VH-VL binders against Protein AF-9 homolog (yaf9). Designs and how they scored, part 47

Target 1, 217 residues: Protein AF-9 homolog (yaf9), of Schizosaccharomyces pombe (q10319)
Amino acid sequence: MAPNTRVSKCQISRPILVGNDAKPLTKEEKEKAPTDHTHTWRIFVEGVDGEDISKWVRKVVFKLHDTYNNPTRTIESPPFEVIETGWGEFDIMVRIFFAPEAHEKALTFYHHLKLHPYGPRMEEMKASGGLVESVQYEEIVFNEPFEYTYKLLSQNPIGDGHGLAVESEPDHPFSQQLEQDEADKLDFAIQEVKKTIEMYKQQVQSLQGQKSSTPVE
Short names: E, the ipSAE of ESMFold2; O, the ipSAE of OpenDDE; V2, 0.75 times the mean of E and O plus 0.25 times the DockQ between their complexes.

## First folded at step 17 (VH-VL; framework fv_retifanlimab)

Design u3 (at its last look DockQ between E and O 0.34; V2 from the best seeds 0.68)
Fold by OpenDDE, look of step 17:
Structure u3 (fold): chain C 217 residues (1-217), chain A 124 residues (1-124), chain B 111 residues (1-111)
Amino acid sequence: as target 1 above (217 residues)
Amino acid sequence: QVQLVQSGAEVKKPGASVKVSCKASGYTFTSYYMNWVRQAPGQGLEWIGVINPSRGSTWLDRKFKDRVTITVDKSTSTAYMELSSLRSEDTAVYYCARGEYTITVGSDYAFDIWGQGTLVTVSS
Amino acid sequence: EIVLTQSPATLSLSPGERATLSCRASQSVEYTDYSYMNWFQQKPGQPPKLLIHDASNRATGVPSRFSGSGSGTDFTLTISSLEPEDFAVYFCQQYSDWPYTFGGGTKVEIK
């Protein structure tokens, strides 16, 4: 079959991890960091269970917040990661470019950089100064891949091909439960933000009402 | 049939907010990104931002980061774009457009399906 | 951001004539064998319609008289023989880098 022929009616999937970790800066680190920065964080794209994805991933481009110097970071070799300091959370665009021999188009992800813990244990986690992690499990689906891609990605199947385990295991921390937990955390965070927005809206309305009631003597 | 149907025209005053909806049908809503684009009268096209309907993750052009919120309702396969602190220069037709696959690599292509557009007029 | 410059701004032609539209990017929109460039047609009161994707591929249902070519920074949309329905505005768009950007458009009008 011609090297540029697609395998018809075939799909192949490969799991990846897209995520970040973050921790508060130490006193010493703060002295070296830009003003107002409070955290060090890492955004990364990794294989599952330590898989070397460099066989089929050529490079990863991370688009950071435009306040960063050179907000576009191109990583052409493992580890596919960017380490920075900052104070605020923001969305990062992650574009995965595949091996040139695969002739597959790039795939784009968006990841919300998480610096702070969320949920009912937020205060406890803050007090512990612990590592915050936000990782999404993604199964990249190659629909009718090129023969090269199919061969390359079928050589070392990861897991049993059934996706995420229901529960996390010591050697396999990523699970459906973990995904659900992350989803719950995000939902909680969104709700908190909504509440905060509503509170500020009410405050603004109250202030505007007070201004209108002040008789212009 | 794959289509995007947007909400009707809006007339707003400066400082107000507008929320435009885009209902998707004929395809798996969560499998494709959703883009928002606007076009001022007689002007070119301006990309606003994108959302992953599956995860709710967004990325916005820097010009709009402080005023635009993009959301989705998966249950109704509807995307929303809210623009706050409206200005006269925000007068435009706003489009939703289907983007790239969210997790699939294949032969499909982005921006192949557009909504009919929603005119937002900002006038004092 | 990647700036796309289209030329000419206006192209006045008669039905049956060949139209050649140019789009120049401020930086390359190419990776490996893909150029992340689209062409759109837009008629008054209508949304843009995708004509060409990835620089040279016709979208579904697009007539064969439309063709795209180019790589790197220079791209061309060609209409081999203009039909009456082809008089419209044409936009190029890149999706290689964020933000996605559009050209200023070329108006193809009847002479």
Scores: ipSAE 0.760, ipTM 0.867, lowest interface PAE 0.7, mean pLDDT 89
Fold by ESMFold2, look of step 17:
Structure u3 (fold): chain C 217 residues (1-217), chain A 124 residues (1-124), chain B 111 residues (1-111)
Amino acid sequence: as target 1 above (217 residues)
Amino acid sequence: QVQLVQSGAEVKKPGASVKVSCKASGYTFTSYYMNWVRQAPGQGLEWIGVINPSRGSTWLDRKFKDRVTITVDKSTSTAYMELSSLRSEDTAVYYCARGEYTITVGSDYAFDIWGQGTLVTVSS
Amino acid sequence: EIVLTQSPATLSLSPGERATLSCRASQSVEYTDYSYMNWFQQKPGQPPKLLIHDASNRATGVPSRFSGSGSGTDFTLTISSLEPEDFAVYFCQQYSDWPYTFGGGTKVEIK
C-alpha cells in the first residue's frame, strides 16, 4: 500500500476553489421545484484554471442544512459538486478526502451559501438577473506527505512552480515558506487590483479631456 | 509557550449578554480552527461552535437558537464568543479550544490546547 | 448527531490496578487510518487535558501507562497501572461530524 515514511522537510501546495453559485429559478424550474424554493444553487470544489484535482482528491463530502433529504452528500468523482434548489442561506460544511494511499486526515472548510446579491459586486449581480457567485481561493498545504503523495504531486507541479518546496521549518504547524507564498500571492493580487483601479481612473480622466491622472496619495 | 488566555469571570442577569475573549499566543492564530465549548456545574462538555480565524467562517450548534455569535480579531489574535438573552441554564464555564488545521494536510492535534475557562454566572 | 456512550459511569479502583474505559459511538467516526476520536482527562477546576488523539496516539507528555485502542464505533482507554494522580474524570470526544460531541464521562475514583 503506501510507503511508511513521510518525506522530511517537504511541503507541497495546491490551489483549489471552494464556493457556490446561484440564480433565481425560472418559471419552468419553479414548476418542478418545491413550492417555497426560490433559487437553484451549486456548491463545489474545483481546481484553478481547469486543473484536474481528482488526481489527489478522492471524494468531497458536503453537509447541507438538515431540511434536505440525505443532507450529507458524498461526491466520489469530478465534478465535485452538489446542485440543489432552496430558499435560504446557510453554512455548508465541505470536507475533502484524500486517497487511502495518502494516509491523511480529511481537510474541512466552512462555506456560507449565498443566494442573494452581496458585497462590492452587488449591483453587478442584480443587473445580471440575480446571478450570484461566492468563491474562495484556498492554498492547500501537504506538510511532509508520505511518498505516495510526494511522488504524485511533485511530478505534476502547477503554474510557474509556486507551492512546491522540499525544505521547511518542521517546528511550525504550517511551513513558513507556505505562509510566505500565500502572503506573496495576496500581495500580488492586491497590487493588481490597485493597478487596475488606477488604469480605469486614468481612462476616465482621458475621456473627460485630460491626458493624465492626478497621482493618488 | 502555546497558550489560550480567556477573559475573567462574569456575573450577569437573565436577558443580558456576555462576550468572552480568548487570546492566542505562541502559534499562528489563523492556522487552526478555534472552538468554543461549555460545561455547566457538575455536567459534561457541550460543543458550541467553531470559527476559521483566517476567513471568519463559522458553524454554530443550532441548539443555541442563534443566541451565539463567534468572531475573531486577527490583529490581536483574539477569538470572541457572545451569548445573548442569557438564562439561568447558561451558567457554565466557557472554554476556547484550538482545533484542526485550516489549510494544512498533515498531523495535527485537534483540541490539544484549551483556555483556562471563563465562569459565567446568570442569576437574578 | 453522533452520540457517545461511555461505560462504566464510575470506576472505583485502587492505585496499581488496571482501568479500562469504554466509549461507543452511534455511528462510525473513522476514515482510512484515522478515527476522529479523542480522550481527555479532567480534574476539578481545570480544563480538559488531551490524552489520546485520533483513537490511539498519546499526546505529548502523556505517560506510557495511558493507551487508546479501537476503531469504527468502539473505543477503549486503558490505564495499565493507576497512579494517585490518575483519579479523575475521562471524556471521549468525536470530531467526525457536526456538531462535535463528548461522552458523558467515566469517573475513576479511589476505592
Scores: ipSAE 0.817, ipTM 0.898, lowest interface PAE 0.7, mean pLDDT 85
ESMFold2 (binder alone), look of step 17: mean pLDDT 91; pTM 0.935

Design u4 (from t5 with heavy chain T102V; at its last look DockQ between E and O 0.34; V2 from the best seeds 0.66)
Fold by ESMFold2, look of step 17:
Parts: C-alpha cells; structure tokens; sequence
Structure u4 (fold): chain C 217 residues (1-217), chain A 124 residues (1-124), chain B 111 residues (1-111)
C-alpha cells in the first residue's frame, strides 16, 4: 500500500448555497405554533441547480439559538435543512462534514437568520406578503485533496470542468483570494437568478396546485 | 510578513464604548476568519466572537451579543470590535487572531497569528 | 459550553526535565479523525503563540521537543526537555463547539 498523501498541485471547487427563507405564519400554521411565534423559516445547505451534494457532504450540523429544544441539529441525508417557527432573528452556525474517507476537517459558515424584509429588495419582499430569502453562494475549494476525494469529484464534474482548477501553486493564498473575489461577484448574480427561478417555480406550483384543487367532477 | 497590528490603548469611563481596530497585512484578508479574544489582568483568555471578512457574517458569544459589534473594512484589510456599555470588568487586553480558511478544505490551521493586543481600561 | 480543565495549575521544574501538562474537556471535542483542540504558549506581555493544533500537530517553527497527544476529552502537552525559553504559561483551547473556550492555564516555572 502506497503512502496516503494529498494529490499535489490540485484544487477542486464545488458550489453550494447556504441560507434561509422565511414567511409569516398562515392562519392554520398559527393554530399549531407557539403563541409568540410569527414566522416559519428554513435554514439549508444545497447544491446549485439541484446538484446532489450528498456524494461529498456526509452531514450538516445547524446550531440554533439556545432557546430552541435540541438547538444542535444534525442532518445526515439530503435535504440538508431545518424547518422551524420563531419570532426573532439570530446567528446560525452551519458546519459541513465530509465523508470519513475524505479525511478532512469540517467547514464552518455563519448565517444570520432573516425573517423580515431587508436590504435593496425590502419593498419587493413586503409586497409579496413578507416572503424573505437570504442565500449566499459559496465556492468551496478542496486544496490538494486525498485520492478518494479527488476521484469522487473528478468523476462528478459540473459543466465543462467548472469547479475544477489546477494551478502551478494551488494552495497559494493569492489563488484563494482570487477565487473568493469571483465568488463575491457570482454570489450577487446567483441571488438574482435564484430569486427569478424561485418566482417562476412558485408560479408553476401555484398554477399546478390550482389545477389539482379544481374538482374534476 | 504576516502581521496583525492593533490600535493603541484606551481609557474609558463606565457606560462608554470602545472600538478596537486590527489591520492585517502580508496575507489575503478575506480568506481567513478573524477572531476576537480578551484577557483580563491576571486572568485567562475569553473568546468574544468571529467574523467572516468576505461576507461580514459573525458568531458572537452570547455574553457579549447585545454589547459587541464586529465588522470589517475589506478595502483597508481592517477588522473592528466595538464594545458598548462598558463596565469595570471589561478592563482587559483585547486581541484579534487570524482563524482558519473561510472556504478552503485541506491542510491548514487557525489562530496562528495574533495582534499585539489593545489594553482597554474602564475606570471611574 | 465546553469547559476545559487544565492540571496542574503550576508545574515547577528545572531545565532539561520533561514537562507533562493535562487538559480535560467537559465533552468530547473529537469528530472522526480530528480532535478540535489547540495548545498555546504565553509569556508575560505577549500574545499567545500557537504550539499544537488539532491535538498533535506542531505549528510552523515549533521545536520538536513539543508534542501533543490525546483524544476525546483528555489531552496532553509534553515538553521532552525544558529549555530556558519554555518557562511560560500554557493554555489549551477547543473549537469543537461555539463559543470557543480556553483552559485556565498551566504555569511552567523554574524550580
């Protein structure tokens, strides 16, 4: 058995979305929720365009506010999400764990839960009945992964090799900063595209639900 | 070389606020988390919180949540920690410390670079 | 939050002797093959200096006389042969769960 070392001169990138959506409770939901709660919300980690990240993500841990019962939530299979009700905004720790065979430490993100309309889209969110989303695009970089991860990610490319970059100095901080700067630009664009896609998905579901609710008799 | 240089010592009255700066150089500021830690005279170390310099997102110890704000200025590679409603027990040396990589998985480790510390004295 | 208990509080030794410092966590700080435990050295008037990360890995530039071991809840820092510059305070620190916490420290002093 050969020495188990990292694959040199290799960086592999994979996009994910980390964030939350929220809406005010409906009349029916309020009947089943604690009296003080005003919103339902969902915190999540997911792939871009429905990509299945469970091939390289083993589990996701969401650490909620201490006032929630069992505030450390461990999700071991997709969808990697937590759905709750509440009234306040707070910081959520999101920790992504990889397959044991990857031999990698977990990666941590921090997300401020948004329940109320905010930012440049605040008026649009208010007009839509308080539907809120706060989602960040992250380009995770696997720097010189072990063979297991290298083979796994190489066998599951995204697009024309998007998310795979092999550079002469792959672990150099300059290369990582350049990727982060591009990720910032892409995050803005992805939020715009995701909002548009979600709007269309909601329209389609509403129309399909309307047809399903219409009695055929 | 990699450095974190903090603002100078501060003397404050109870009820005031203080804002400590931490200027990073010699590395890519937005690639690493930034931690804030304090040490009261003759005492151990107490973690305050962490910030993602690229996104501005934070996690703060609940003991400080209502009184502390951590921010960054990416254009100057500078992190800030502001503590309000100061009390005598807030007298301490405040440190910034570089954390782990934000988005990179691989051979790396955090809290390897610390600022020189900023003494904040709260007295009547 | 995770409490770290260091022992002994003070370790009085001579140069050339072996120092063994303990850190016990109130909960496991281990996940899979990684222990989320670091060790720092602090001298008067200076910030802490990272010695050992993730229980057993020496930070860059740390002499080989420093080694870390342990898993789960019990961790040890060993200095195989004390040098004059090693007489300082040593802290363990966990980052398995938030908030991050530090131990109370072990002062290694000259006998």
Amino acid sequence: as target 1 above (217 residues)
Amino acid sequence: QVQLVQSGAEVKKPGASVKVSCKASGYTFTSYYMNWVRQAPGQGLEWIGVINPSRGSTWLDRKFKDRVTITVDKSTSTAYMELSSLRSEDTAVYYCARGEYVITVGSDYGMDVWGQGTLVTVSS
Amino acid sequence: EIVLTQSPATLSLSPGERATLSCRASQSVEYQDYSYMNWFQQKPGQPPKLLIHDASNRATGVPSRFSGSGSGTDFTLTISSLEPEDFAVYFCQQYSDWPYTFGGGTKVEIK
Scores: ipSAE 0.732, ipTM 0.859, lowest interface PAE 1.1, mean pLDDT 85
Fold by OpenDDE, look of step 17:
Structure u4 (fold): chain C 217 residues (1-217), chain A 124 residues (1-124), chain B 111 residues (1-111)
Amino acid sequence: as target 1 above (217 residues)
Amino acid sequence: QVQLVQSGAEVKKPGASVKVSCKASGYTFTSYYMNWVRQAPGQGLEWIGVINPSRGSTWLDRKFKDRVTITVDKSTSTAYMELSSLRSEDTAVYYCARGEYVITVGSDYGMDVWGQGTLVTVSS
Amino acid sequence: EIVLTQSPATLSLSPGERATLSCRASQSVEYQDYSYMNWFQQKPGQPPKLLIHDASNRATGVPSRFSGSGSGTDFTLTISSLEPEDFAVYFCQQYSDWPYTFGGGTKVEIK
């Protein structure tokens, strides 16, 4: 089969993890970190269950916030990760480049860097100084992949082909339940932001109303 | 048929906010990125930002990061772009445009479907 | 950001003539085997229409008289024989890096 021939009417998928972890800086770390930085964080792209994705991933490009020196970070070998310090949450562009032999276009993800815990246990988690994790499970689907890609990715099927386990297991922490939990956390965060926005809107309206009621003597 | 239908024209005063909607039909809304682009009268095209409708994650041009919010309603397959602190220079036609597949690699390309555009006029 | 420069700004031609439009990027928009460049056609009062993706691939429904070529930083849109409906503004757009950027456009007008 010609290396440049696509396999018609076929799809192949590979799971991948895109996510970050974060923790507060220790006092000692804070002294060494830039001013106002409060957390150490790591953004990463990993295989599921310890899969070595370097067989089909050539490099990963992370685009950080513009406030960082050299905000574009190119990682050409595992681990595909960037470690930095910071104080704020922001979206990171994650572009995955596949093996040159695959001749597949790069795939882009966006990941919201999470530094703080969300949800009803937020205060407890903050008090514990615990590790914050935000990981998204993605199944990359290659639609009518090139023959090389198809062969490469079909050789080592991960799992039973059923996708994410329903429940997390000690050896398989990523599950549908975990995804749902993350979704719930995100929804909660969004709702909190909406509430905050509404509160500020009301405050602004109140202030504007007060300004209009002050007679220009 | 794949289609993006945007909300109607808006007239706003400086300092106000505007929220433009883009309703998608004919395809799986959450499978494709959604872009927002604007065009001032007689001017070129300016990319504003993009959203992953499945995850809600966004990337905005730095010019708009402080004033633009892009959101989606999955239940209605509708994307929204809100621009606050409006200025006269924000007068433009705003477009939504379907992006690439979010998680699919293959015979795909972005910006292939556009909304009809929404004129936002900012005037005193 | 990647700056795209289109030339000429205006191209005056007659129906049946060949149109050649240039788009130059301030840096390469090529990664591996792909050039992340689009071409759009825009008519007055209408949204842009995608013509070419990945520098050289015609979008669905685009007539064969439209073709894209180039790599790296230099790209060309060619209309082999202009039809009356082809008189419009054409934009190049890169999606190699964020932010996405557009060229200033080339107006193809009737001579």
Scores: ipSAE 0.796, ipTM 0.889, lowest interface PAE 0.6, mean pLDDT 89
ESMFold2 (binder alone), look of step 17: mean pLDDT 91; pTM 0.927

Design u5 (from t6 with heavy chain S54N; at its last read DockQ between E and O 0.38; V2 from the best seeds 0.73)
Fold by ESMFold2, fold request of step 19:
Structure u5 (fold): chain C 217 residues (1-217), chain A 123 residues (1-123), chain B 111 residues (1-111)
Amino acid sequence: as target 1 above (217 residues)
Amino acid sequence: QVQLVQSGAEVKKPGASVKVSCKASGYTFTSYYMNWVRQAPGQGLEWIGVINPNRGSTWLDRKFKDRVTITVDKSTSTAYMELSSLRSEDTAVYYCARGEYTITVGSDAFDIWGQGTLVTVSS
Amino acid sequence: EIVLTQSPATLSLSPGERATLSCRASQSVEYTDYSYMNWFQQKPGQPPKLLIHDASNRATGVPSRFSGSGSGTDFTLTISSLEPEDFAVYFCQQYSDWPYTFGGGTKVEIK
C-alpha cells in the first residue's frame, strides 16, 4: 500500500557502517569451538556517532555461508550483528529492511568477511595479534521519501549534522522517480557523500582501532 | 542513451577460460550493481552473480563455485566476468544486466541488458 | 533457492486475444507492500526486456496493454489484446532471495 505523499525535491541520507571484525581464537576459546575453527568474527550494521539506526532500520538480514546452521540470520533489534566462529573468508549478503511505514524496498550490500590481516593496515593488524577490521562507511540515500520517513529522519539528525535534505532548484521537480534524471542528479550527491564517508570512516576506525588493540589471550 | 555493450562471441575448448566484457555508457557506472546472467541454447535464464562496481564486492551463485570471477575497471566503466575450467554445459549466451542502486533506495532491477555474448565450448 | 513455476509452457493465441500468464513462487517473495518479482519479454536473438517490475509496475516505454498482478507466491502477467509484436517468450524473475532465479518461461505463439 504505497502512500500518495512523497516529499518532492528532497533527498535525505544517513551514514552507516557495514563490516566485520575478527580475531584468532585463544587456546581456551578453541576448546569451546568446533575443532577446525580458527577465528571468532562479528558482521554488523551500525550507526555513526551514537545514532540508533533502529528508528529507521526495521531489521537486517545476514546471509552466511551455507555451512553455517540457519545461514539466513534475521536481526530485528539492535545491535544488528551476528557473532560466529569459523576458519574461512566468504561473501556475506547484508540486506537492510526499513520500517513498513516507509514503503521502501530493502537495500542490499555485499561484504567479504575478513579474518586475516590485509591491505594498508596489514602490519598493524599483525602486530595486534591478528585483530582484523573490515568496515565500510556507506551513506544511504532516500530519494523523495514518503512523509513518514522524511519526518522521522528530519527529527533525528546524525552527529555533526550530516543528514542532507537536498532541495532541487525550482526548475527541476522530482514529481516521480525517473531513472535517467535521478541518476544524473544523484551522481554529484553521491560523490560529495563519499568524501564525507571517508572522513567519518577514518574517525570511527581510529576509535575502534584503539578499543580493538587489546592483546588477545 | 543508457547502454551495455558486450565483447564478441567466443569459441573455447573444455578446460579453457573465457573473459566477457561489458562496457557501460550513459549512466554513472559505479552507482548501480552489475549482474551476470546466462542462457543455454533453448533454455531459460540463470543468474551467475553480482558486483558493486564502486566497492568491488561480489556475490556469486555457489553453482559456479571458484570457477567464476566478476571484476570491474572503473576507469573504463567496464565489467568483466571470467569463467574458468569450461565444460560443454557452459555453452550459453552470457548477459550483463544493470541492477539496483548500490546506496539509493527504490531503484528498478534488471532494467538494462547487454546484447549478449555467445560462448561455445566444444572439443 | 526459490523455484518459479510458470504456466502454461505454451500459449497459442491469435492477435487481439487476451493472454494470461502465471508464475508461482515456492515461497513468498513479498516484504510489506513490495513483491520482488519482475516480468521479462524475450524475442529470438535478443536479450530479455523488462516489462513489469515489482509485480505490477510497468517499466518505462512498455505499452499499456501489459499489466502485472499478484502477491505473495502467485503472480500473473496479462496482455489485454495481443499485437503481432507480442509473440515471444515471457519469463518471471524473483530477487527476494539469493540466488536470484527465473521461471522456465511461457511461449506465446500464433495460433
Scores: ipSAE 0.804, ipTM 0.898, lowest interface PAE 0.9, mean pLDDT 84
Fold by OpenDDE, last read:
Structure u5 (fold): chain C 217 residues (1-217), chain A 123 residues (1-123), chain B 111 residues (1-111)
Amino acid sequence: as target 1 above (217 residues)
Amino acid sequence: QVQLVQSGAEVKKPGASVKVSCKASGYTFTSYYMNWVRQAPGQGLEWIGVINPNRGSTWLDRKFKDRVTITVDKSTSTAYMELSSLRSEDTAVYYCARGEYTITVGSDAFDIWGQGTLVTVSS
Amino acid sequence: EIVLTQSPATLSLSPGERATLSCRASQSVEYTDYSYMNWFQQKPGQPPKLLIHDASNRATGVPSRFSGSGSGTDFTLTISSLEPEDFAVYFCQQYSDWPYTFGGGTKVEIK
C-alpha cells in the first residue's frame, strides 16, 4: 500500500493526557522567583501508562499568558512540558503537531491552569502541601488515517480502547465521573469569577455615584 | 440539518452586560469547539474566543479576557457569550461559529455559523 | 498576532470575469503540508460562509469556480468566472496562531 494512502473506513484512537500540576514555592524558591510568584507549575502532554508519544507527536506548542517572556513555547521532544513559576491561573492553548509522516493537521486543546486546591479533593490537596493536579484524559481520534499512523498506532495498543470507565477505580483514576467533576469545577469557577466581576462593577458604580452626589458648594 | 440559532437582537446601555445564546442542532454539540466572532458595522471580523463544550475549557483573546465569559449548557446544546461593561465600541453583530473537532484530527473549522446577534450599545 | 492584509480592498469586475484576491500574512501560517488559512464569503446581512479551508480545499457545496492557492505567507483566492451571486465581501482567516485573525476583506463589486 502506498505510504500516502488513507485507510478507508477505519478509525484509530490514542489516549493522551493534557494537564498541569502545581505546588507552592518554598521560601527558598520564592527568593529566586520573580516578585509575587507563589507557585511552580508544569503544563504537559503525556501518553497514558508511560507511552512514548514522540513516535507520532512531532511537537507540542504551548501558548502561555502574555505576561510570560516568550509566551509561545515549542517543545519538540519529550517530555512535552513547560515548567514555570507564577501566581495566577490562566488558560493555556495546547496544540499537538503530529509526525510529518502522519500527514495530519494539528489538534488543539485548551487547559485552564490550576494552581490552588479545588474540587472534591480540595482537602486532600491542602493536606498534601497544596499539590495540585489538573489532568484531562483525551482520546485522540484519527479518522481514516494514513497507513503510517494506522500501522504505528495499531501495533502499539494502549489501554482497552473502550474509553473511560464510568467510575474511577483504584488502578484507573480516570473516569467519566472524574471528567464530570472537572467540568463541574470549571463551571463553578466561571460562576465565581462572574460574581466577582459583577461585585466590582457594582462597587465602581457606587463610587461613581457618590462622587456625583457631592454638591459642589 | 446542522444549524446554529442565536438569540435575538439586544439594545443595551453603556456599562451593562449582554448574554448572547447559540443553540446547536443537527450534530453532536460536545464534539466541536464553539467560536465567537463579532463584526462591527462596516468593519471586519474579530475573533473573541473559543470553548470546548465537552470540557468547558476556554481561550479568549486578550482584548476580551476581562469582560467576556463563554459558557455552555450541554443539556440544551447551547453556548453562551456574556460581555460585560459594554461600550459603544462593542456595538456589533456577534456570531457563534462551529470550530474544529475537539478530539478528532483533521476537521474543518468555521464551517457552520449562527445567523448573528446584533448588540447595540447606546446611551 | 498575525496580521492578514488583503488586496485589493475593492475589486470591480463584470460577470464572467476572473477575480484574483490576495491575502498576505505577517507570519507564516504553514506547518508540514498544511496551511492554516481559510477563505470566507460574506453577503450583506448574512454570516460569513466558509469557501476554502487549509488554503486550497473547497468547503462542502462550494462551486468549482472557487479555488484557493498559496503557502507560507501569501495566499490567493480565485474565482475563475464571476457569477452574479459572487459579488460579496471575501475574508481570509488564519488559525495558525492565537488569536485567530481575519483580513480586512476584499469587496468584489459589479463594474
Scores: ipSAE 0.895, ipTM 0.945, lowest interface PAE 0.5, mean pLDDT 90
ESMFold2, look of step 17: ipSAE 0.785; ipTM 0.884
ESMFold2 (binder alone), look of step 17: mean pLDDT 90; pTM 0.921
OpenDDE, look of step 17: ipSAE 0.829; ipTM 0.905
ESMFold2, look of step 18: ipSAE 0.786; ipTM 0.888
ESMFold2 (binder alone), look of step 18: mean pLDDT 91; pTM 0.926
OpenDDE, look of step 18: ipSAE 0.837; ipTM 0.908
ESMFold2, fold request of step 19: ipSAE 0.791, 0.803; ipTM 0.888, 0.894
ESMFold2 (binder alone), fold request of step 19: mean pLDDT 89, 90, 90; pTM 0.910, 0.917, 0.913
OpenDDE, fold request of step 19: ipSAE 0.862, 0.871, 0.862; ipTM 0.945, 0.945, 0.945
ESMFold2, last read: ipSAE 0.788, 0.778, 0.789; ipTM 0.889, 0.883, 0.887
ESMFold2 (binder alone), last read: mean pLDDT 90, 90, 90; pTM 0.916, 0.913, 0.911
OpenDDE, last read: ipSAE 0.859, 0.889; ipTM 0.944, 0.944

